# VHH binders against E3 ubiquitin-protein ligase MYLIP-A (mylipa): the designs that were tried, part 28

Target 1, 279 residues: E3 ubiquitin-protein ligase MYLIP-A (mylipa), of Danio rerio (Zebrafish) (Brachydanio rerio) (q6tem9r1to279)
Amino acid sequence: MLCHVTRPDAVVMEIEVDAKANGEDCLNKVCRKLGIIEVDYFGLQFSGSKGENLWLNLRNRISQQMDNLTPCRLRLRVKFFVEPHLILQEQTRHLFFMHVKEDLHRGHLRMCSEQAQELSALLAQAEFGDYNQNTAKYWYTELCGSEPNQTTINSIIAKHKALEGLSQASVEYQALQLVSSLEHYGVEWHWARDAEAQRLAIGVGPEGIAICRDDFSLVNRISYPIIQIATQSGKSVYLTVTKESSDSVVLLFKLISNRAASGLYRAITETHAFYRCDT
Below, E stands for the ipSAE of ESMFold2; O stands for the ipSAE of OpenDDE; V2 stands for 0.75 times the mean of E and O plus 0.25 times the DockQ between their complexes.

## First folded at step 10 (VHH; framework vhh_7sr4_2)

Design r2 (from q7 with S53Y; at its last look DockQ between E and O 0.83; V2 from the best seeds 0.69)
Fold by ESMFold2, look of step 10:
Structure r2 (fold): chain B 279 residues (1-279), chain A 123 residues (1-123)
Amino acid sequence: as target 1 above (279 residues)
Amino acid sequence: EVKLVESGGGLVQPGGSLRLSCAASGFTFSDNAMGWYRQTPGKQRDLVADITYGGSTNYADSVKGRFTISRDNTKNTVYLQMNSLKPEDTAVYYCTADIRTYYFPSGKETDYWGQGTQVTVSS
């Protein structure tokens, strides 16, 4: 069977696997071709028939999970984020950086103007190299939501010039260090609706779950220690959480499909298991 | 508490028929897919048939055309009508739902199965 695996940097890899291969077989081949030994951070995603963004179950046969196998279209993505200094390989850090860069473009990470100026310079150095007035382009608006004035642009240029001579790998590492301090670093987003059918963005990350409105404004944050039970039933995910009074409350999330609900359930439970064992 | 209770098994001669029932409680039945699996001694449980909450069905090749899965959302019950039974159909039949629970303190995960009902086709 032929898989087209799209990397976080948009490069497409062609991977052949046995017709009965499980997801792990494909992921291992991808990582071997990339020279990645830190396989446990990564997974493979595919699109569901209702536009769901789904993780391939690595223990199960690929053919039993996907609607279309000719070709099998997958995306290599970071599934479990860690602090950048814990990553052993430069290539792994590069893939983390590319994944995070895509998240920045989507506006999932928030930062102040000073951080946006610093990151803009780092991103420009990573993409274009040393400052050159003819090639320099800055992301600033994407990072903080405001157009830069000339004073801000001059500040970014000064920061970019200060990075002269630094390698792509060095500035990608610095960028990851900056981004890793942001509120939603390593957070996986799932669209859901509450009991009143209001649209929610559910963020699953290393420290817990963020419940946000559709504009990503925070409604509530739930750390893993206060969660007692997660249940997936049909298109619904239920979380039983402990309140400050030690009473329990059940939160309901409805998703567009059973597979989407399974995806949120697995994101929560597998992220909890990964970080509980890893630390 | 999620419960799945199978009934309707028994002894039947080849070519005969049986109707299995699975009564479900403890969850919103109409929102869930349901399934029947069977297990012979020393073997894994194998899919027999499943049905989505919307009524779409899927069958194992070995039973296609002979078995029919259906559901009654008013009675929270899924059925398996088994016709033209063969000795190879002899097994314990289990009902399941697409529901599962993860317990954060232990990291333990539970899925939900009935206790099973024996179907024996003598020949």
Scores: ipSAE 0.618, ipTM 0.796, lowest interface PAE 0.6, mean pLDDT 89
Fold by OpenDDE, look of step 10:
Structure r2 (fold): chain B 279 residues (1-279), chain A 123 residues (1-123)
Amino acid sequence: as target 1 above (279 residues)
Amino acid sequence: EVKLVESGGGLVQPGGSLRLSCAASGFTFSDNAMGWYRQTPGKQRDLVADITYGGSTNYADSVKGRFTISRDNTKNTVYLQMNSLKPEDTAVYYCTADIRTYYFPSGKETDYWGQGTQVTVSS
């Protein structure tokens, strides 16, 4: 079967796999083509019937998870974000960087003005190279949600000039360092509703779970040590959490589909499993 | 508490029929996929048939055309109609719900199964 695997930079890879191939087989081929050894950081996503982003189960057959539409459309994504210094390969870091750029576009990462200026300069150096007044474009508005004044522009230019001679790999690494310090770095977001049918953004990350409103304002943070149980049933995910009073509370998240619920459940459990071994 | 109780197993001659039932409780039945598995001593538990919450069915190749899985949401029951039974169908049949529980911090994950019902096909 033919799989079209889209990279974070929108490049499409044609991957041929056996009709009975599992997700891991496809991912391995993708990573091999990219020269990536650190396969464990990555996964393949596809769109559900309701538009939900779903991770391919690497252990199961691809054909059993997706509609038999040829070609099978998949997306290569970072599944487990780690600190940049832990990444061994430049190729891996580059993919991290590309994914982070997408996250920035989606507004998932918030930063102060100074950070935005620094990141703007780094992104410009990565994309355009050394400063040139004719080619320089900066992401500041996208990062901060406001237009920069002339002083800010001048600051970004100065920062960009200071990066003269630095390679793409170097500035991408610096960008990742900066971004990795931001809130919600490495957080995967899931849309759900609570018991009162309130729309929520559920963020699953290395430090725990963030519960946000639809505007991403924080409602609650739940660290893994206080979670006792996670259960997926139908379209629902239940989290049993320890309170300060030593009592437990059950949080309910209702998702758009059973598959989405499974996705959230798996995100929580796999993330916990992944990072508990590294700590 | 999630409970699954199988019934309907027994001894039958080759070519005979049995209907297994699984009564479910402790969860929203209509929202969950259900399945039948079978296991013989010393072997892995294998999927026989499953049915989604929407009613879509899937069968093992060995039972296609002979077995039919169905559900009654008003009774919280899943059924397995087994026709044209063969000696190789002899096994303990287990009902399962598509419910998963993960325990922190151990990382232990638990599935939910019935106690199983013995099906023996023999002359």
Scores: ipSAE 0.676, ipTM 0.903, lowest interface PAE 0.3, mean pLDDT 93
ESMFold2 (binder alone), look of step 10: mean pLDDT 79; pTM 0.797

Design r3 (from q7 with T28Y S53W; at its last look DockQ between E and O 0.93; V2 from the best seeds 0.00; counts 0 for: unsure alone 62.0 < 65, grease 25 > 24.2, SAP .715 > .668)
Fold by OpenDDE, look of step 10:
Structure r3 (fold): chain B 279 residues (1-279), chain A 123 residues (1-123)
Amino acid sequence: as target 1 above (279 residues)
Amino acid sequence: EVKLVESGGGLVQPGGSLRLSCAASGFYFSDNAMGWYRQTPGKQRDLVADITWGGSTNYADSVKGRFTISRDNTKNTVYLQMNSLKPEDTAVYYCTADIRTYYFPSGKETDYWGQGTQVTVSS
């Protein structure tokens, strides 16, 4: 079967796999083509029938998970974000960087003005190289949601000039270091409704679960140590959480589909499993 | 508490029929997919048939055309009509619900199964 795997930089890879191939087979082939050894950080996503982003189960056959088999459309994504210093390969870091850029575009990462200036300079160096008055373009507006004044622009320029001679790999690493310090780094977002039918953004990350409103304002933060049980039933995910009073409360999340619910459940459980281990 | 109770198994001659039932409780039945699996001693548990909450069905190739899975949401029951039974169909049949539970911090994951019902096809 033919799979079209889209990278974070929008490049589409044609991957041929056996009709009975599982997700891991495809991912391995993709990573091999990219020279990536650190496969464990990555996964393949596809779109559900209702537009939900779903992770391919790597243990199961692709044909059993997707209705459209020819071509099967998948997206290569970082599944488990780690600190940049833990990443061994430049190729891996590059994919992390590309994914982070997408997250930045989506507004999932908030930063202060100073951080935005620094990141703008780093992104410019990565994309355009050394400072050039004629070609310099900066991401500040996208990062901060406001246009920079001349003073800010001059600051970014100065920071960009200070990066003279640095390689793409070097500045991407620095960018990842900066981004990894931001709130919601490595957080995967899921849309759900609570028991009162309020729309929520559920963020699953290495530090725990963030419950946000639809504007991503924080409602609650739940660390993994206080979670007792996660249950998926139909379109619903239940979290049993320990209260300060030693009592437990059950949080209900209703998702758009059973697959979406399964996705959230798996995100929570796999993330916990991944980061609980120091290896 | 999630509970699944199978019934309807027994001894039947080749070519005969059986109807298995699984009574479910402790969860929203209509929202969950249900399935039948079978297992023989020393072998893995294999999917026989499943049915989604919407009524879509899936069958193992070995039972297609002979077995029919159905559900009655008013009774919280899933059925497996088994026709044209063969000796190869001899197994313990298990009912399952598409419900998963993960326990922190152990990472233990639990699926929900019935106790199983023995189906024996023999002359």
Scores: ipSAE 0.699, ipTM 0.906, lowest interface PAE 0.3, mean pLDDT 93
Fold by ESMFold2, look of step 10:
Structure r3 (fold): chain B 279 residues (1-279), chain A 123 residues (1-123)
Amino acid sequence: as target 1 above (279 residues)
Amino acid sequence: EVKLVESGGGLVQPGGSLRLSCAASGFYFSDNAMGWYRQTPGKQRDLVADITWGGSTNYADSVKGRFTISRDNTKNTVYLQMNSLKPEDTAVYYCTADIRTYYFPSGKETDYWGQGTQVTVSS
């Protein structure tokens, strides 16, 4: 069967796999074509019939997971984020950078004006090279939510000029270092509702789970050590957590579909398993 | 507490029929996919059939056309109608629900199964 695998930069790769291929067979072929040996950070995503964003289970056959195999449409994404200095290959860092760039475009990462000025210059150097008034274009409004005044524009230009001569790889690394310091770096977001049907954004990351309102303001943060049990049943995910009084409480997250609930459950359990072994 | 109880197994002649039932409790039955697996001694459990909450069915090739899975959400019960039984259908049949539990920090994961019901097809 033919898989159309979209890279984080929107370029489509055509990957042929056996009709009985597992997800990992496809991922390995994608990474080989890209020269990536650090395969463990990556996964393949697909869209569910209700618009869910789902991870392909790498241990199971692709044909048993997908609704439509003609074409089999997958997206290469970073599944497990780590600090940039732990990444061995430049090609791996480039894919991390492209994934992060899409997250920035979607508004999933927050930053202050000073960070937005620095990152704007780095992104421009990565995309356009050295400062040139004819080509320079800055993401500041996308990063900070407000248009820059002239003082801010002058600051970004000065920062861009200071990057003169730096390679794309060097500034991508610096951009990743900056973004890795942000509160929600490496966090995978899932939409859910609580027991009172209020909409929540559930962030699953290296250190635990962030429970946020639909504007991404933090309601609660749950580290993995205080979680006792996760259960997926139907459209629901339950977490049993330890209270400060050493009693337990059960948190309920209800999702739009069984597949979405399975997705949140797997995000939590696989992220916990990955970072438990990584340390 | 999730509980699955199979019934309806027994001894049947080749070409005969049986209807298995699985009574479910401890979860919202109508929200979950349900399945039947079977196991012969010394072998792994094999999928026989499954059914989604909305009634979509899937069958192993070896039973397609002979077995029918169905569900009654008002009785919290899933059924397996087995027709044209063959000696190779002899096995313990297990009911399962699409429910998963993960234990921190160990990472152990548990699925939920019934105790099983024996089906024997012999002349």
Scores: ipSAE 0.617, ipTM 0.821, lowest interface PAE 0.5, mean pLDDT 89
ESMFold2 (binder alone), look of step 10: mean pLDDT 78; pTM 0.787

Design r4 (from q7 with P105Y S106E; at its last look DockQ between E and O 0.84; V2 from the best seeds 0.71)
Fold by OpenDDE, look of step 10:
Structure r4 (fold): chain B 279 residues (1-279), chain A 123 residues (1-123)
Amino acid sequence: as target 1 above (279 residues)
Amino acid sequence: EVKLVESGGGLVQPGGSLRLSCAASGFTFSDNAMGWYRQTPGKQRDLVADITSGGSTNYADSVKGRFTISRDNTKNTVYLQMNSLKPEDTAVYYCTADIRTYYFYEGKETDYWGQGTQVTVSS
């Protein structure tokens, strides 16, 4: 069975696996080709029939999870974000960086103007190398949501010049350090509706669950210690949460499909399992 | 509370038929896939058949063409019609719902199963 595995930088890898191969087999092969030892941070995603992003279950056969197998189209993604200093391999950090760039494009990470300037300089150094007035391009508008004035541009240029001589690996690491300090770093987003049919963005991350409106304004933040139970039933995910009064409340999230609901459920439970030893 | 109660098992001769029923409660039945598994002593529990909320069915190769899974959402019941039974079909048959619960304190996931019903195919 042929799998096309797309990297975060849009490069497509052709991976041949057995017809009965499970997700782990494919992921291992991908990571091996990339020289990545730290496989635990990564996963493979595919698109559901309704356009939902779904994680491949690594324990199950690929052929049982996907409808389109010729070719099987998968995406290599970071599944569990950690602090950059915990990443051992440059190759791993590079994939983290590429994924973060996509998150930045999607507007999932918010930052102040100063951070945006610094990140703009770092991204420019990573992409273009040392400052050159003819090739320099900055992400400030995309990061901050507004056009930079000349003073801001000059500041970014100065910051970029200060990075002269730094390697791509070095500046990517610095960029990851900066981004890892931002709110919603490592958060996976799921679209759902609440009991009142209001559209919500459910963010699952290392610190807990963020419940946001469709514009990503925060409605509620739920830390893992106060979550008692998660249940997936059909297209619904239920969270039983402890209140300050020692009572419990059940939150309902309705998703577009059973698979999407399973995805949210697994995201919550696997993330909890992954980080519970560190929290 | 999620409850699954199987019935309809028993002793039958080879070539005979049985119809198993599983009465479900404690969840929105129509929204969930249902399934039948079977297990013999000392062996793992294997899928026999499952049915999606939309009515799509899947069967193990060993029972394909002989068994039929169906559901009645008005009765919250899933059925397994077993025809042309063979001695190798002898097992405890279990009903399950596609529901899972994770307990954060224990870090443990729980599936939901019925108590099982014995099916014995023997001359």
Scores: ipSAE 0.726, ipTM 0.895, lowest interface PAE 0.3, mean pLDDT 93
Fold by ESMFold2, look of step 10:
Structure r4 (fold): chain B 279 residues (1-279), chain A 123 residues (1-123)
Amino acid sequence: as target 1 above (279 residues)
Amino acid sequence: EVKLVESGGGLVQPGGSLRLSCAASGFTFSDNAMGWYRQTPGKQRDLVADITSGGSTNYADSVKGRFTISRDNTKNTVYLQMNSLKPEDTAVYYCTADIRTYYFYEGKETDYWGQGTQVTVSS
């Protein structure tokens, strides 16, 4: 079967796999063509029939997971984020950077004005090279949510000039270092509803789970050590967590479909399993 | 405790019929998808049929048109009607529910299966 695999930079790769191929067969071919040996950070995503954003299960057949196979439309994404200095390959860091750049555009990674000015300069150096008067505009509004005034623009220009001579790879690394310090770095978002049907944004990240309102304001943060049990049943995900009083509470998340609930459950359990081996 | 109990297996001649039942308890049956798998010695369990909480069905190609999965939410039971049985249908048939549990401190996942019921199709 033919898979159209979209990279984080929007480039589409054509990957042919056996009709009975598992997800890992496709991922390995993608990584081989890209020269990536650090395969464990990556996964393949697809869209469900109700608009769900789902990870392809690498151990299962592709044909049993997707509604449309002509062609199989997949996205190469970073599944497990780590600190940038732990990444061995420059190509891996580039893919991390492109994934993060998309998240910045979507507003999921916001920062203060000073960080936004620094990152704006790094992004400009990465895309355009050294400062010149033809630099069209800087990423700033996407980073902090407000339009830049002239003083801010002048500050970004000064920072961009200070990056003179740095390569794209060098400034992408510095950008990743800056973004990796943000509280939502490496966080995967899932829409759910609580027991009272209030819409929640559930962030699954390297250190735990963020429970947010639909405007992404934080309600609660749960680290993995206090989670005892996760159960997926139907469209529901249950988490049993230890309270500060040492007794337990069960949190309920209701999702739009069984596949979405499985997706949240897998995001939580697989992220925990991945980082368990790091400590 | 999730519990699944299969029944209705047995010995039948080719072309015959059997109806398997799986009684479920320990969870909200009407909210969950249910499935039948089968296993021959030395092989992995293969999907036979599944049914969503809303009643939508899916069948393996090898059984489509011969087997029918159904559910009765008032009895917490899923059924597999097997018609036109062939020798290659001989297997242990297992009932399963769409439920998974992960234990964080052990780093282990469990799923839920019945004990299985033997179906033998032989001349």
Scores: ipSAE 0.616, ipTM 0.807, lowest interface PAE 0.4, mean pLDDT 89
ESMFold2 (binder alone), look of step 10: mean pLDDT 80; pTM 0.795

Design r5 (from q7 with D111Y; at its last look DockQ between E and O 0.88; V2 from the best seeds 0.74)
Fold by ESMFold2, look of step 10:
Formats: sequence, C-alpha cells, structure tokens
Structure r5 (fold): chain B 279 residues (1-279), chain A 123 residues (1-123)
Amino acid sequence: as target 1 above (279 residues)
Amino acid sequence: EVKLVESGGGLVQPGGSLRLSCAASGFTFSDNAMGWYRQTPGKQRDLVADITSGGSTNYADSVKGRFTISRDNTKNTVYLQMNSLKPEDTAVYYCTADIRTYYFPSGKETYYWGQGTQVTVSS
C-alpha cells in the first residue's frame, strides 16, 4: 500500500507499507526516514469525507480508517507540543517550527505588536536569510491582520538586520521560544456546536480546554483539574465540570460526525494523559 | 444513567431459534451504534454483531447467514435474531452501546454493557 505523507513544510514523502499495516507502522517509517528518534510527539492526520481533520489511530489498521487507499493521503503533524528546550534533536525542532509556521496562517495565536515584529524578523531570516529587502513585512501583516506603520516597518528591518549571520537552526529555535510563550501554544482546535446550535471553537491544550466563539474570542477556559468526566455518545461529547459554587455542570458539544466527536474526545483524554505522565 | 437490559435467552435444541432484545435508556438511542457480544466461561467477550445508527450491520464470520441484528429506534431496542443454533453458540450474550466515559484525574475509561442473557444450545 502507497502512502503520500505530506510534511509540515509541504514536502511529500512516498511511504510503502504492508496492506494490513497499522498507523504506527507508517509513522515509524516516516520518522526513520527523517532521522527522528522522538516519535512520541508526532502523529498522522487525514481528511474525513465531511471535511473533518482527523488523527490516524496508530494502533489500528490504516485500511479500516480511511476512505481512499490509492494512495493513502496523510499529513505528518506534531500531536503533542512541549517547551522547545525539552526537544533533543534539531530535526525535531525543525518540524515543530514548520508546523507552527503553518499554524500562524490560521490567526489563532494572539500576540502584541512587539512580539509580532520580533517573530516576523525571525521568520524572514529563517526563510530568506540575511536582510536584503523587507521580507518580514509580509509576516507582520499575516500575524496582526493590519498593515504596519513606518515606525513598525523600521523596527522590523532593524530586528532582521540584527539576525545577520545566524543559522537557520538558531533562528528557528528562537522563533519556537517566542511562540511557546504565547497563549494557545500547542492547542488543537475542533469545531462544535453547543446545545443551542451556536458554533464554537474548542481548543484542547496542555493546560485544559478553551471554549471560543466562531471568531476565536474566548468564552470560557476549563483547566483539567475541574473536569470530572468526559463522555462521547454518537456525535456528542459531554464534559462534567465543577463550578465555582462546587456544583457540577454538564457541557454539551455536538460535532458534524461520529469521527469528529471521537476526535475531540480523544484529543481531550490523550492530551490530559500525555501532559500528566512523568518525564 | 445509561442502562442496557437484555432478554430473550434460554434453552434451545440444535437447529432452533431465539430472539434476543436489548432495551436501552439514559441516552439518545438513535444516535448510537449498538452491538451484541458473547462470552463462554473462561474466555474473552467476542463480537457477534453490531449495527450503526444509520442501520449498517457487521457480523462475525461464525454467525453470518444465521444471525440478524436489527434496531427499532421508536422502542429504543436492538434485536438479535438467532437461527440454526449450534452447541458452539452457547454463551452469555451481552448488549453494548457505542458510549464511553473517561474519569479525571485517574484516566480510567469505562464502556457500557448489559447484565447478559444466557443462551444454551443442547440436546
């Protein structure tokens, strides 16, 4: 069976696995080809027939999870983010960086103008090298959603020039350090609807669950210690949480499909388990 | 409270038939997949048949052509029609729903089963 595995930098890998291979078999081959020892941070994603973004279950057969096998189209992505200083391999940091860079286009990471200026310079240095034109301006507009004024443009140019001669690996690490300090670093987003059918963006991250409106404005933040139980039933995910008054409340999230609901349920439970475990 | 109650088991001679029922409550039945498993003493529970919320069915090879799973969403009930019964079909039959619960902080995960109904096929 032929898998087309797209890396976070959009490079496609051709991976051949047995017809009865499980997801782990494919992931291990991908990581081996990339020289990655730190496999536990990564997973493989695919698209569901209703547009869902789904994680391939590593313990189950690939053929039983996907609608199209000629070829299997998968994406290599970071599943569990950690602080950059905990990553041992430069190649692992590179993949984290490429993943984060692609996620910046989604606009869910909040940062102030100074952080956006700094990050823009780092991204320009990583992609284009030493300053020779204002390549960093593109990133500032992407990060902030507005055009920079001349003072901001001058600041970005100065920051980019200050990075002259730094290696790609060095500036990628600095960019990861900056992004890791931002709200929602390492958060996985899921679309859902509440009991009144209003659209919500549900963010699952290292510290808990962010409940946001359609525009990603925060409605509520739920840390793992206040969650009592999570239940998946059909297309629904229920969370029983402890209120400030010590009463418990049940939150309902309805998703577009059973697989999407399973995805949210597993994101919550596996993220909780991953960040709870001893190093 | 999720509740699954099996009925319809009993003693039958080889070649006979039984119809098992599983009454469900405590969840939206029409949204969930349902299944039947069976267990003989000292062995693990084995899948017999399941049915999706949309009505698609799946059977173990050992029962295909002899057993039929069906559901009635108006009665919140799943059925297993068992025909041409053999001595090797003797087991406790359990109903289950595609519902799962994860408990914080322990990480214990629970699935939901009925109490079981005994089916015995003997001369």
Scores: ipSAE 0.633, ipTM 0.820, lowest interface PAE 0.5, mean pLDDT 89
Fold by OpenDDE, look of step 10:
Structure r5 (fold): chain B 279 residues (1-279), chain A 123 residues (1-123)
Amino acid sequence: as target 1 above (279 residues)
Amino acid sequence: EVKLVESGGGLVQPGGSLRLSCAASGFTFSDNAMGWYRQTPGKQRDLVADITSGGSTNYADSVKGRFTISRDNTKNTVYLQMNSLKPEDTAVYYCTADIRTYYFPSGKETYYWGQGTQVTVSS
C-alpha cells in the first residue's frame, strides 16, 4: 500500500507499507526516513469525509481507518508539543518549527507587538539568512494582524541585523522558545457545538482544555485536575467537571461526526496521559 | 447508566439458526454504533459484526454471508441473525456500544458490554 505523507513544509513523501500495516508502522517508516528518533511527539493525520482533521490511530490498521486508500493521503504533524529544550534532535525541532509556522498562518497563536517583531526577525533569518535590504520579508502583518509602521519596520530590521551569522537551526530554536511562551502553544483545536447549538472552538493542550467562541475568544478554561470524567457517545463528548462548590457539571460538545467526536475524546485523553507521564 | 442486555443464545445444531438481541438503555441509541463480539474461554474477544448509526454494516470474514446485524432504533435494540451456524461459532456473544469513558486522574478507560449470551453449536 502506498501512502503519500505530507510534511508541514508541504513536501510529500511516498511511503510504502504492508496492506495490513498499522499507523505506527507508517509513522515509524516516515520518521526513520527523516532521521527522527523521537517518534512519540508525532502522529499522522487524515481528512475525514466531512473535512474534519483526524488523527490516525497508530494501533489500528490503516486500511480500516481510511476511506480512500489509493492513494492514502496522510499528514505528518506534531501530536504532542513540548518545550523546545526537551527536544533532543535538530530534525525534530525543525518539524516542530514547520508546524508552528502553519499554526501562525492559521492565527492560532496570539502575541504582542514586541513579540511579533522579534518573531518576524527570527523567521526572516531562518528563511532568508542575514539581513538583505533586497530580499528581507517580514511576517509582522500576519502575526499581528496589522500593517507595521516605519518605526516597527525599523525595529524588525534592527532585530534581524542582530541575528547576523546565526544558523537556521539556532534561530528556529529561538523562535520555538518564543512561541512556546505564547498562549495556546501546543493546543489542538476542535470545532464543536454546545448544548445550545453555539459553535465553539475546543482547544486541547498540555495544561487543559480551552473553550472558545468561533473567533477564539475565551469562554472557559478547564484544567485537567478539575476534570473527573470524559465520555464519548456518538457525535458527542461529555466532560464532567468539578465546580468550586464541589458540585459537578457536565459539559456537552457535539461534533460534526462520530469520528470527530472520537478525535476530541482521544485528544483529551491522550494529551492527559502524555503530559502526566512527563511531569 | 448505560445498560446492554443480550438475549437469544442457546444450543443449536450445526446448520441451525439463532437470533440474538441486545436491548440498550442509558444513552441515545440512534446516535451510536453498535456491535457484536464473541469470546471463547482463554481467547480474545473478537469482532463479529458492527453497525453504524447510519446503518452501515461490517462483518468478520468468518461470518460474512451467514450473519446479519441490524438495528431497530424505535426499540433501542440491535440484532444478530445467525444462520448456517457452525461448531466454531460456539462462544459467548457480547453486545457493545460505541461509548467510552475516561476517568481522571487515573487514566482508566472503560467500555460498555452486556453480560453476554452463550451460543453453543453442537450435534
Scores: ipSAE 0.764, ipTM 0.912, lowest interface PAE 0.3, mean pLDDT 93
ESMFold2 (binder alone), look of step 10: mean pLDDT 80; pTM 0.798

